# VHH binders against Type II restriction enzyme HgiCI (hgiCIR), part 2

Target 1, 345 residues: Type II restriction enzyme HgiCI (hgiCIR), of Herpetosiphon aurantiacus (Herpetosiphon giganteus) (p25258)
Amino acid sequence: MNYQRSFEDLEFNAIKWWPQELSATVAEASVLPILISSQDLFISILKLSGTHPEQIFDVINAAQISANLFLKHLVVLADYGGEMIKRLGKEFQEIFPRMDSTLEYYMNYTFKGEQYTYIFKKLPIKGLDNSKLAIDGKAIIEIKPLSDLYRDMIMILLYGSTTEQFNLAGLEKCEIGTILGKNEIIYTYITQKYLYVSRITNGANTNSLGQIAQTYVCDILSKYLPNDYSVTRNGKILLSDLNSQDSTKTSFDILVEFADKKVGIEVSFQVTTNSTIERKAGQARDRQNRMHAHYYWIAYVIDGAGNFERSGAVRAICRYSDCTVAYSESEIAVLAAFIQEKFNA
Below, E stands for the ipSAE of ESMFold2; O stands for the ipSAE of OpenDDE; V2 stands for 0.75 times the mean of E and O plus 0.25 times the DockQ between their complexes.

## First folded at step 1 (VHH)

Design a07 (framework vhh_3k1k_2)
Fold by ESMFold2-Fast, scan of step 1:
Structure a07 (fold): chain B 345 residues (1-345), chain A 122 residues (1-122)
Amino acid sequence: as target 1 above (345 residues)
Amino acid sequence: QVQLVESGGALVQPGGSLRLSCAASGFTFSSYAMRWYRQAPGKEREWVAGISGSGGYTSYEDSVKGRFTISRDDARNTVYLQMNSLKPEDTAVYYCAKYSLGWYSPTEFDYWGQGTQVTVSS
C-alpha cells in the first residue's frame, strides 16, 4: 500500500463539509461553519434573483440549499433575531392588512422602484419561533423543503423594510431584497457581515470544533485498530530537539501507541479558511524529522473546504508526512491500515 | 517572512493608463486572495479590486468598474492592477493586500504593502 498522497488524491477523497452524523453536534457548538460553507451558494441565489420579486423561489428550488438554511442566512444578515420572530408572530394581525374577499393577509412592498403585493399563504400562525422554522442551533442541519411558511418568512425578510409597516416589529431591518441582482454590492455586503461575525467568535468556536474533529477520528480509529493499541487525545512524547542536546515533550492531537512504536496524528477540519493549516504546514518537516529520528511516524487527517483553499499548505503536509488522509470513515480506515502495517513490520 | 512590494505609481494625465504591480514573497501566493485598496488625501482607505486565489473570481468597486482590471501571475508571484481612463479622482496611494479569510471582502486583510503613489493631473 502506498500512503503518500498528492494534493489531488487527498482532495478527491475529501468530504469538504462536516459528516451528517456530526452536523448536529457542530450546529449546537456553532452555526457559523454551516453558514460559511453554504455562503457562495446563497450569494449565487441572490445574484440570479434580480428579475422579479418572487424569482428567488425558482432559484432556491434549482439550487442545492435547504429552505431553513437559506432562511437562516437572511435572519443573520437582517439581524432579525428570535425575539423579533416571536413578536412578528404575536403581532401579525395588527401589522398586516387583510383582504376582504379571501380573508388572507397581505403586504404591499417595493422591488426595483415598482410596487407589488404579496398574499401570505400560511402566516399568521401562533407560537412562531426559531424552533418552528428549524433555524435554531440543532435544527439548522435538517433539510427542509421550500414550503408556504418558508415562502412567507422569506418575503418578509427580503422586503419588510419597503412596506408601509416597516417601522413595526423590526421590519426596517428586512432589506436584503433591495440588493437582489446587484452583483456589484451583494458579495461585499454579505462577506462583510460574515467576516465581522467570524472575527468575534473565531478563537472559541475554532477550539470547540477542533475537539469535535479529533474525537471523531479517535472513535473511528478505536473501531478499526486492535484493542491493545492505545489511542490518546493530546498525547505527548519526548522528542530530541534538533537544535540542541535536550529532549522536549511534544504534543500531538492524537497519539497511537503499541509497545515501543508510536504514530503522532495531527487533525484539521476547516470549512472556513484560516491560519491554523498554515501553522501545521510550517511545522510539518521538522515534526516528521524529529519523529523519524526516534523511528516513529507522523500522519495527518486533513479536510474541510477551507483547508483545500490553501493548496500550498496541504501540499507541504502531504510532502512531509508518512500518511495523509481525508475526513471520512473510509479514509480514517486507511489511516488505521497504515498504523497496523507499520506496527507489525 | 511575508513581504508585499507595490510598484508602477506615477504622475499621469487625465484619460491616461497605468499598470500597478505587487510582488509577493514569504507565503504560498497561489493559495491566497489578493486585493487592491487606495487612500486619497483626507479620505479613508477604500477597497478597489479583488481576485480569488484561483483567479476565477474578480470584483471591483463601482467607480472603477469597466476602467480597472485586476489580474495575477502565479508563476511570478505578482498581482496587477491595470488602470485605464484615469480621472483626477483616482489620485491616491494604492496598496496591495494579502487576504486569508474568504473572497471579495474589503474589510479584513492579513498584510498590507507599503503603497505606491498615483497622481492624475494635467
Scores: ipSAE 0.000, ipTM 0.101, lowest interface PAE 20.7, mean pLDDT 79

Design a08 (framework vhh_3k1k_2; at its last look DockQ between E and O 0.10; V2 from the best seeds 0.00; counts 0 for: pae E 20.6 > 2, placed apart)
Fold by ESMFold2-Fast, scan of step 1:
Structure a08 (fold): chain B 345 residues (1-345), chain A 121 residues (1-121)
Amino acid sequence: as target 1 above (345 residues)
Amino acid sequence: QVQLVESGGALVQPGGSLRLSCAASGFTFSDYWMRWYRQAPGKEREWVAGISSSGGSTSYEDSVKGRFTISRDDARNTVYLQMNSLKPEDTAVYYCARVTFLGSSYYEDYWGQGTQVTVSS
């Protein structure tokens, strides 16, 4: 069996998005993966919602996106999260006027140059926060239907900047309603905003997602490998420096050992574009040469839509590895077969 | 053909009262919410009062609450604005408008030509 892959072979076998069984754990660590995987659907909804100011609710229902996930996209794009949502809830009665007879609150807003009045059906509520809206932590994966609360929140986030109250509680940030139905403007605006958000947020959550990715590979390898094979996360081995007489300890995301035989494994799963894969690519040749000098092997588990956008880095990893697989259970089983073949040779 | 015709505007002294009428034709009046607006010289049009299709819900701009009362007579296809304790700042052309709903949002799709109210000594 040939365990070396081309970039094209690897991408063909890739899953590109996190496995369903990890969805809750991943969402708790970072909201970005679910936002990026649903970004095209979100963009499509905005493009189809240009006819009238509440058409978006019909499109959301037709598209079968959860209302909380749709709301999270708006919150992130408007930079209207956490403290602003709490402030909106606390100051709601001071921000929005009230109908005299019905006691309902309302907002006057603009859509495509025409003035409209929206009547809130549920707001205000006490203790409004991310948790009540199911847009924080693992709650984001819950499938919430479009309720009166979600309709109220979505209307504020779409049209808040067009209201008389735009200068209160950060409402000037709530402007996505102004671009509804504008084809190419929407795509550019949304993708540029998410690139900026990904750059900041990925830095904060990089370690947690990496550990989730490594644990999944370890669990699957342990199922497919003999019990007497040692599988260690963040394993360290002593490797000679090719340019000196000294040896230094070198770490691998996963280390598999049996008797005097070793395979070092590097793991990368990136849904968003991230430069960490380029660092692994830059180290690949040296790491393979040092492992081979001790009659050891090096392997990689590489997946995620963002990593495959870095074709040069992935090609370098495929070139300077003994085995490179994607992130599905069947692909990790191929890695296990590689390890067993090398250890029994 | 939808028509809204306002009447009742006049010159009145501060503290006086007027009742404005808006006669509607060309549609099923009882199905629609109705609103009154006003426009003072050199200013943009502002909302004054609104009434639901059933007449069970009314709403008012803060500056007119307790002084103005909106009502409707569906048998006569007419909406009224009773204005009491009139002030010089109430001087404006008063407009009747028909309200169209779009989900939980509404907007005015037809307007009358207006009736002039002047409050001056």
Scores: ipSAE 0.168, ipTM 0.557, lowest interface PAE 4.0, mean pLDDT 87
Fold by OpenDDE, look of step 2:
Structure a08 (fold): chain B 345 residues (1-345), chain A 121 residues (1-121)
Amino acid sequence: as target 1 above (345 residues)
Amino acid sequence: QVQLVESGGALVQPGGSLRLSCAASGFTFSDYWMRWYRQAPGKEREWVAGISSSGGSTSYEDSVKGRFTISRDDARNTVYLQMNSLKPEDTAVYYCARVTFLGSSYYEDYWGQGTQVTVSS
């Protein structure tokens, strides 16, 4: 495994695609903070909705989340942009079957390995779009009750990937229903999706995104590392100054420890260009030297459009890092492998 | 526009072989993982095989291990599924999918229309 990566290597493992539909959806930079602020509630709803396929509606009602906001979460997570919604509306009759007896449209879908049928309550309708659903712009702050239209849309967004029509109208990405009740993965799944979205938007609070990113990395590391390894956020290590007899506690975003071995991990996720990555780059050499002086290691998890725009800084970090990875489970797994290798040596 | 088009599906006898192709267009093919799925009548779609962007890593569903081989030709923007020792239970519509990497998991974001494979005596 390549632990010491060049800028090009690191960038290569970053997300490179920008679907137009997603871009259109996230162009509303102002919506992202709202989504982030309501993310925990959204996650909680998903966690509580794993018993039966339509339990989600009960939970939504109980949670008192606005239906359009909930739908917006699903839309964003599924990369189901405004054009897809319009297409869904226009092609609805061609996508979903109709019952001969009742003339109702329906969707066959899978939940927990079982087949179900959902009869649409409102769809098809004319003029289906972001505006109609109140999920565009500032409309997202409007409180909307859970109407039949929202129910229909929610079901499509949850289970579309499990239908026979999964290849139609972008339904392949409509898969959140498949993770309902899987509490161990829901948080990570959702947070990663939003991190991706945040990479192309400038409207999110940098600090909030940073915390989410940090938590994500920590959780994934914990998953891949042995249970006897200590994985802590905002850990501190007492490091001696190479130029002085003074020791100072140095903070790391994540600290992994086992016995007398330690890996300090810096996590940087920046959507916009800022001075933080430059600062980290400026400190990288010294930090690595200090860590090495104590026979510790330093690693970086770097992602975000803003960071990669600062190529000089990222290159510097790569140069003075024992392991540098991007924000993905597979990449973090590489970091975990690095840690294990060092700790088992 | 991203497009995936499967081909190569046919009727074959048990023990026979087929090679499926999935032609990709509308994106930088070499940057993406690709997967094959299959869906038998009345059954859920199931994962069959995957290949990394570099082609250096491959994975297979247990029932096809040793019989199926996934490969790719980036110059032709094509992913292949070589199927040997075919069994009746391999009868399904086979789909190729582009895989995107979003932090915690891989996601299939584009799918082909599928190609029918029928294994029957």
Scores: ipSAE 0.000, ipTM 0.193, lowest interface PAE 17.8, mean pLDDT 86
Fold by ESMFold2, look of step 2:
Structure a08 (fold): chain B 345 residues (1-345), chain A 121 residues (1-121)
Amino acid sequence: as target 1 above (345 residues)
Amino acid sequence: QVQLVESGGALVQPGGSLRLSCAASGFTFSDYWMRWYRQAPGKEREWVAGISSSGGSTSYEDSVKGRFTISRDDARNTVYLQMNSLKPEDTAVYYCARVTFLGSSYYEDYWGQGTQVTVSS
């Protein structure tokens, strides 16, 4: 059994994205992982929708993307958030003109130099918000068909900036229709926007996602380890400083112990890059040395597409660990086997 | 209605100086990056200089670095191009453009009608 893995072996066994059974829990903490994992599909839809103004609906249906997830991508890309959506709903009848003959509201817009009229099918409605659109929290993973309400909202977010009313209710932000089919602009803008949002907002979400990751590892370890092993989150061990006369409490994401034997485990699952993996890499040599001085062991659970973009950090962790595994049940079972081997020796 | 109007183009001797102005209206000028372009006879339009919305970042095409200075006055909704040490190769129609960003990408969405700069002999 290969416990001290190379970077290549670790990445080969990686799942890279959150397990599907955690998708609701992860989405409640942050919708960003599902947006990033569906980003390439979203980009493809925009690239294939540049010939006619409503072609995008046929492409959405062919791509089998949930309508609320597609709408959330547009909302994030346009920076047209929940407060603007509420304002749009409250001011809808003051913003958009009404046809004399049918009393239906409509939007005159421009696509590739030509003028068009879109007749709203469901709007206006009372209480338009993110909840009714199912675009926040765990609702984002619900499968929603392309209803009339979603069609109306998508048309507004694509073309609102090209209307006479562009200066009302933030509609100047609704310009995504102008980039349909423009491959370089689409790729660069969307990719950078999601990376930028990840760096700003995921700082606030890191503790929650980290706790979800640790709990999943703990639950699987408890499944494969004897019941008399102690598996705890945020465990602390008093370790001697090899270069001084002092001892300090050293924390680990997960601590497994039985009698006088201990394994400290660090967990990192990151779908985007951040500095956490580099901090763990910088500490890896010292932490391994201090654990070995007490005849304890150190292990790492490392996964997520973002972590593997930091190959130097992951290589350092692999070098200075007794066991490194990826983030699947079968991989965590390998960690459990390592722990049992060391505790039974 | 977005409008950009260039002025200040003239006939100038080599080594002379001109200041071009681009008066902007119909939008919140301070929110936008602005650029100058030029088009010489028989050539395609080329970028000359750019200035960020805050005025803190400026950039220049290599052939004009050290000779041209772009600046902006947000109180007057005007962007300027100070052109010193003019050469015959600077002869062109100069255009002002507003820049719109889509993430890290950009495009020029409005242009002025241009102002003629001629550096003789």
Scores: ipSAE 0.000, ipTM 0.093, lowest interface PAE 20.6, mean pLDDT 83
ESMFold2 (binder alone), look of step 2: mean pLDDT 88; pTM 0.885

Design a09 (framework vhh_7sr4_2)
Fold by ESMFold2-Fast, scan of step 1:
Formats: sequence, structure tokens, C-alpha cells
Structure a09 (fold): chain B 345 residues (1-345), chain A 122 residues (1-122)
Amino acid sequence: as target 1 above (345 residues)
Amino acid sequence: EVKLVESGGGLVQPGGSLRLSCAASGFTVSSNYMGWYRQTPGKQRDLVADIYSGGSTKYGDSVKGRFTISRDNTKNTVYLQMNSLKPEDTAVYYCAAKLPYSFLGSREYDYWGQGTQVTVSS
């Protein structure tokens, strides 16, 4: 089978936009830097909010943090993701009870060992999601005031674990309300949670998007490749340097190995145009020649509307690669077939 | 703070069914690789089933067609539905998690539950 592609063939098979199943993860990767930069302010707000269960609202207003950014800190720390928010919206009327007189929905919750009742002012609403709450990657920079909807959401995420409905609504981790005003434990609790979150993204927005793109390729390859094939992210191979007499370790986004055989894979997914594809294109010929000198192969996974705006770079990659595919499961399956063919020949 | 808690194990007759649950805390299952492994005394842990961040699944050869791995993102829980159980399926079953950036190996981000015993009577 022929694994060579024209630019036109590659673009025809491209998805150009992030896969739907990755959309939430991509949005989260875009949000992490703003969360880290606002973490000290967030911690200060929690430390000052121990007087009564709704003191937090006064402190948020005084601190001039946007309500959506504050809410995003809570959803991250409570692991209350977009699917859980959507389910909360759909099943709200089945989860929470109603007042006899006003028919308003309410929750009973605990603050400092005492039972309180919160009456929801806006919830339930239809189509509740990250976008409506302006906590997705695009909207997080918007400055939203503390509205009744945000007050409702914040109360759920602060005190949800103390409600009778915590299992029905998946609120087991909504416990930040229990530590409000406890200065001694707040910093440690919050920073430990964010340390874990930072480890997932390696701390950088641009780096995090690249890691997500590479991980998706690894996941799909593992579905189609034999279990005894080694698939490693950021794998290094000792290759001859064209400009040096010494061999140096060369990194590939993904390295697939079996016995003495190797395929190095470069991954690029860019929705908006940037120069990273030009760098990969400029290196493509040299990297292919060095891999071939060791009887290894080089492949590329190239997609994103922005990358296809750089037609010269993509054409160079297609010319100087052993296999180039776009970013879909069917395309990555072609890459897996290429690898198996080379390793068994 | 990453914690995996298995449940649903027990004693079952050959040909019976069991559903194992793995409740995760301290991270989101929809953004992470999750797997079920099993171990018999004196042997290494073997892959039963895994599910990747994108939803792709892979099964060990001995369980393919009989077991199904799934996840409930709302409950942050991964399940293993075990059908047509055989005496050879008797083992301690472990839930495991790998972060999205730790696909292969024993990197520091790998987490394991305490295990749940499944016994299929002779």
C-alpha cells in the first residue's frame, strides 16, 4: 500500500478542528495559566470568607475577581466537569426539593456544623454548560459580575458535599465551603490540588495543547498496534548529526519501537496559523535522511485549519516523510498499518 | 490525593456475571487513561481491559467478547461488566489510572486501587 500523500489528499482527509471528545480537554488546557496566575487572589478570598456561609459573595465583590473565574477555580478543585454541569441542568428538578409555599428549589447544607437552607434564584435553567457559565477557554477572559446564576452555582460547588443530594448530583467533592476561613489548611489544600492539576498539563498552555494532540494519537495507536509494540511520548533516539561528527539524542513527539525497529512520529494540530509547522517542515528532509541511515522510518500526523494555511510547509512534510496522515481515527489507523508493515518486512 | 476505590467483587458460579466499579477522586476519569488489571497469587498483574481519554478500548485476549469496560463521567467512575465467568477469571481485580501524559510505563503519575477479590467457584 502507498503511504505517500499529496497536500490535497491530506487536507481532504483532515478534520481541521479539534475532535468533539477532546473539546473539553482543550478548553481546560487553555484555562490553566489564568487559574495559576489568579490562585493567590482566590486563596485570599477563601481565607477572608469564614464569617457566615454567604460571606464569600461580599469578599468576591470587594476583591474584584470576575465571577466566572472564581467559579472556574471551584469546578476544577471539585472535579465538577462539563458533563456533570450538563447533567445538573437536565436533572435539577429531580435532584433538588421545592419549597411548599413558593415552589422555589432549595438545598439544605452545612456550614461550621450548623444546618442552613439556600433557595436557588435562577436554577434550574435549560442548556446549562461551561459556555453559558463563561468558564470555557474562550470565555474565561470575560469579566462576568456576580449574578444570581453565579451565586447559585457557587453555593452548589462550595457546599454540595454536605447536602442530602450529593450522590444524586455527583457533588461528593464539592467541599471547599467546609474550609472557608481556616487559614492554616486553605493554602495547603488548594496548592496540593493545583499541584496535581499542573502535573497533568506540564504547566504551559501551548505545551499542554501539543501534549493533548500527542496523547490522542498514542491512545488510537494503542488500539490498532500489537501490545508488544512500545509507544512512548517524547522518545529519544541516538542519530547521526549532519552538522557534527558526534551522534546526539534526537527527540520525537512519539516513538514506536519493536525489537530493533523504530518509527519516529511528529504531531502537529494547529487551529490557528503559527510558525511551528514551518520548523517541522524545515527539519523534515534532514530527519528523514538520518532515520533512513539507521534503517528507521519517520511519520507525521498533521491537521488543523491553521496548518493547512501553510501549504508549502505541509507539502514539504509530505515529500520528506515515509507516512503522513491527518488527525482522525481512520487516518491514525493508516499510520498503524504503515508501522506494522515496516516492522514485519 | 488521587484515590481509586474498587467495589463489586465477590463469589460467583461459573457462567455467572459481576459488575466491578472503580470510583475515582482527585482527578477526572474522562481526561485520563483507566484500566482494569488482575493478579493471581504468585503471578504478575495482567491487563483485563483499558479505556483511553478519547474513549477507545482494548481488552486482554482471554476476556475479549465476555467483559466490557465503560465509564460514567458524571459519577467519575469506571465499570467492568464481566459475563460468562470462568474459574480461570478468579483473581484480585485492580483499577489503575495513568495521566494523559504518561501513556506507557511506571511513571510517577500511575495510580492503583487496593483491589477487589473475584472468586469463580469450581
Scores: ipSAE 0.000, ipTM 0.140, lowest interface PAE 21.6, mean pLDDT 81

Design a10 (framework vhh_7sr4_2)
Fold by ESMFold2-Fast, scan of step 1:
Structure a10 (fold): chain B 345 residues (1-345), chain A 121 residues (1-121)
Amino acid sequence: as target 1 above (345 residues)
Amino acid sequence: EVKLVESGGGLVQPGGSLRLSCAASGFTFSSYAMGWYRQTPGKQRDLVADITSGGSTKYGDSVKGRFTISRDNTKNTVYLQMNSLKPEDTAVYYCAAERWGLYSSSPYDYWGQGTQVTVSS
């Protein structure tokens, strides 16, 4: 029972929080619900901000949306990701000119056919990134006031495409200012952008965080397993139905195959408590029995602070599995060793 | 009580320079757009320059490249630097403050008393 874990063993080996190497990908996935829930407010702000180039700041303050959340909406719509923000910061002095008298940086931009000059109040700053702007991960839920830094960033994302420097550091994507007050265009543009993002998430049987969790396990397994072992996400296997002689297809988060040997793997990483682990626990005994009837094995990768708050469910999974590991590379290596041992038996 | 006090006007030769100042009190200066308008006898007031709370500027066509508007929120003051002055720049110059809010179409809320600028022949 070298691969059988108690709840206590599993929790001891758990990381409980997402690996640092996945933090950027997880942050992108985790902000989507917050963006969708604030989308109508964001659209209303754009619709009401059509009379002058900085009216939007008054509307933001009146609407009581946090400046970082508003900025995140602009970043998503402009496809102005973290690499572009870092590049903007590094190349700022090469992109934007300085006033001869004050040495302040400025941009000349266009709003409704009229040219304006904006003088930056805080930019450039060292180490400009998503973290400094509180637009990624847990920081997105923080309520940041409309500071000079946020005003500078918002002006760039609204009007960057209308500047003489539009072809530098991705500024050509920064055009949302051109549609302010244009209600029909705003609604269509935003809806299409967010529909695309939602389709990526909803196109699979598993949510985006679940897909990230499973891909990480697959990547590590592929490093530790022989190249001739098949590692497939959302793999299907033919198992006998209890009420029929006909084979039925059963899906696993990950399926590892070699010749006639198979291991089905279920993955769950939950930082916050939810009922999904209880459903997996309730199915664990039946799934193990069905796999064993075909001389196959079942394994689980279980982690996240929220899952360990469901001790009864985790104990059931440990009891009705051939191998259960936590989510670190060293734990997944144990799973790989289990698979190799069973396939070489 | 809101007060806008202009200073720096006077008589100059063509090609000369003047710097107008407008000292504001009685409102949250940093949240207001500030502008300079000018009026010649028998004509309506025309926009010379404006500057938003965030520092974005706009100029009238006749002054673009010659005049520069700026603000100092610490001193509650807006400035108009006038270079390469021409006889046609002769007018009374008015400082204005405007709260560009949710439904505002740029009505100016407050006006100064005006300061005379005369460019001699």
Scores: ipSAE 0.000, ipTM 0.325, lowest interface PAE 13.5, mean pLDDT 81

Design a11 (framework vhh_rezetamig_d1)
Fold by ESMFold2-Fast, scan of step 1:
Structure a11 (fold): chain B 345 residues (1-345), chain A 122 residues (1-122)
Amino acid sequence: as target 1 above (345 residues)
Amino acid sequence: QLQLQESGPGLVKPSETLSLTCTVSGGSISSSDYYWGWIRQPPGKGLEWIGHIYYSGSTYYNPSLENRVTISVDTSKNQFSLKLSSVTAADTAVYYCARHSLWFGESYFDYRGQGTLVTVSS
């Protein structure tokens, strides 16, 4: 068995997005991973929807994306939070005009320089909020069909910035309708907005997602390793400084021990590009050297689409590790086999 | 309008437990749309996230503080609380309670209380 992996080997075995069994736990901690995992599909829908203002509904149906997930992308990109949605519902009659004949509410909006009118089919409704739209963390994984309510909300979030009511209703950033079918700018616009959201909001929840990632690895390792092997999250090892002979405590995301044998494990699962993998890569050679000096081993569990954007960092980790695996039960089982082989040698 | 208000002792002795409560007005804490949490700012330093709670009771804590932090929610009182055990002078800070939207905007917290200074001193 060869436990040394290249970047290409690791990427081939990667899942790139959170395991399905963790989707509810991850969604409770952050909705961003679910949005990023569906981002390419969302972008494709926008690229195909440039012919007329309501073509997007046909494309959504053809693409088999849930209406609530599609709406959540618009809400995040337009910075149109739950409080704004509640106020939209409460103040709808004051915001939007009514047709004299049908008493239906409508909005006038612009698409490709031409003026259009959209007649709301369901709005206004009582108690409009994120829960009714199934775009909160617990409901986002539900598959909702494209209903009249979702059509109304999607029209507001696509074209709201072009309406006369944009300022009154807080729709200034509801501008994705203006870029539909503009393939040359859609990818950059959407990915840059999500990168911005990731960078600004990521710090508050990054450690929660790290805890989830580490716990999953610990649970799978415990399934495959003998019961007398110790598996500890945030474990510390006393390692000698090779230069001074002084011992210092060194922490690992996961520590596996049996008798006098130890494997330190670092875990990184990043769906968005960030600097955490660069830090781990910079430390990798020194950590491996110090572990080897004590006849210990170092391993990594590396996955997430964002981490594979950092090929130089991942290659350095593969070079300066005794075992590097991706993030799935089968990959973590390979890590368990590595540990057993080293501990029983 | 939504308002969050911190309350609790402004002075805590070293080794004791710091206890703060956040009272939410103008909105319900029993909402699937939001987390409710605590942030602090020590004098002359940046903001530090402490943790947050979902109305169901699910909690998420800063790993550097997780062994000392407990956040709880009381939906009947529309309140949530922070307990930080074994305090030292390093825990002296302005403490803010905050609401965090699951959709994420420019700010990771939509609403924040005015802040309350807690001094750890004998």
Scores: ipSAE 0.000, ipTM 0.108, lowest interface PAE 18.9, mean pLDDT 81

Design a12 (framework vhh_rezetamig_d1)
Fold by ESMFold2-Fast, scan of step 1:
Structure a12 (fold): chain B 345 residues (1-345), chain A 123 residues (1-123)
Amino acid sequence: as target 1 above (345 residues)
Amino acid sequence: QLQLQESGPGLVKPSETLSLTCTVSGGSISSGSYYWGWIRQPPGKGLEWIGHIYYSGSTYYNPSLENRVTISVDTSKNQFSLKLSSVTAADTAVYYCARLPGYSLGWSNFDYRGQGTLVTVSS
């Protein structure tokens, strides 16, 4: 059997997005896959919320989206990060005015050319940050109801750019409220913002995501390989350096061993584009040559929409590997078949 | 059991529009859990993803084909269709219709595929 793939064959077999069974674990390590998977629901909420400034709260409740997830979409689109949220909390009383009679804080904002006043129900609070709002990677999977705190934050992120305080609070990009109900522009606006964010940001913890990707591959390999095969993460092999007389320890994301036979496996799953795949591609030929010199083999598990945007890198990996598969149980089973064939040869 | 079946002309002249239809049986195309799409395999080459559609009409296309491809859906007939304009000999391929998991967009893995239909672009 030939286990070499073209870029086209590999991409056809790719899933591009994290497997459903890993979604909760991935969500804890990265918010971006959850944002992408809930994007259509988020867009639908915006499309249905154009009648009055606070109609969106009724639509959010009807749509059954968690309030923290909805807020995270706004935070990402408005580029209103954790530092800005902390500063908003610290300076709230200096930024926003108080009602004369009730002492409640308020903001004046614009919706469809008309002036409105929103009275804050919970803000200001001490220690306002991503953790209190459950919008960091560790808490985004929590299902938070639409509380007064979330309503306050959502109003700021929807209409902040229309307030007189927008420069003082850094709310220039908080403008999603201006496109509510404008169905013809919402999809394009939102998808372009996410495309831009996905190409240049790596707010996902790439190290944690790498460990999750590797563990899944190990679990599936262990399911399909004989019990006497050793499957270990972060395995090290002593290999000869082709440019020197010295041998150096070379690490692989996964190492499969049986008797004197070894297969080193590199794993990369990137939903958003970054340069890590290019480094693996640049090393692929040398690593394959060094493994072959010891009668070992090299394989890759490559997937993620971001990695396939780096077609040159993926093509190089396919060229300089003994087996390259995408990231699904059926693809990893092909990798297991490759390993068994080589170990029984 | 879910089954997908391609139909359409097996011969198309250069510069004309290639038109194919996929009929879905054993399952509903109006499921929010799935996308529906097209892939092709030219003679002697690997598989190439063309594009896919969500039942609401949202489409995702291969950038290399984006200017020539249109995918549409007819939920009342449980069908979806491919139109590829301005065809050349390079568009000669076996064309497959397929289903994708809803969490998977763009260049995604298909979990069900039709048997394929050969389309030859020849004068």
Scores: ipSAE 0.000, ipTM 0.110, lowest interface PAE 20.2, mean pLDDT 80

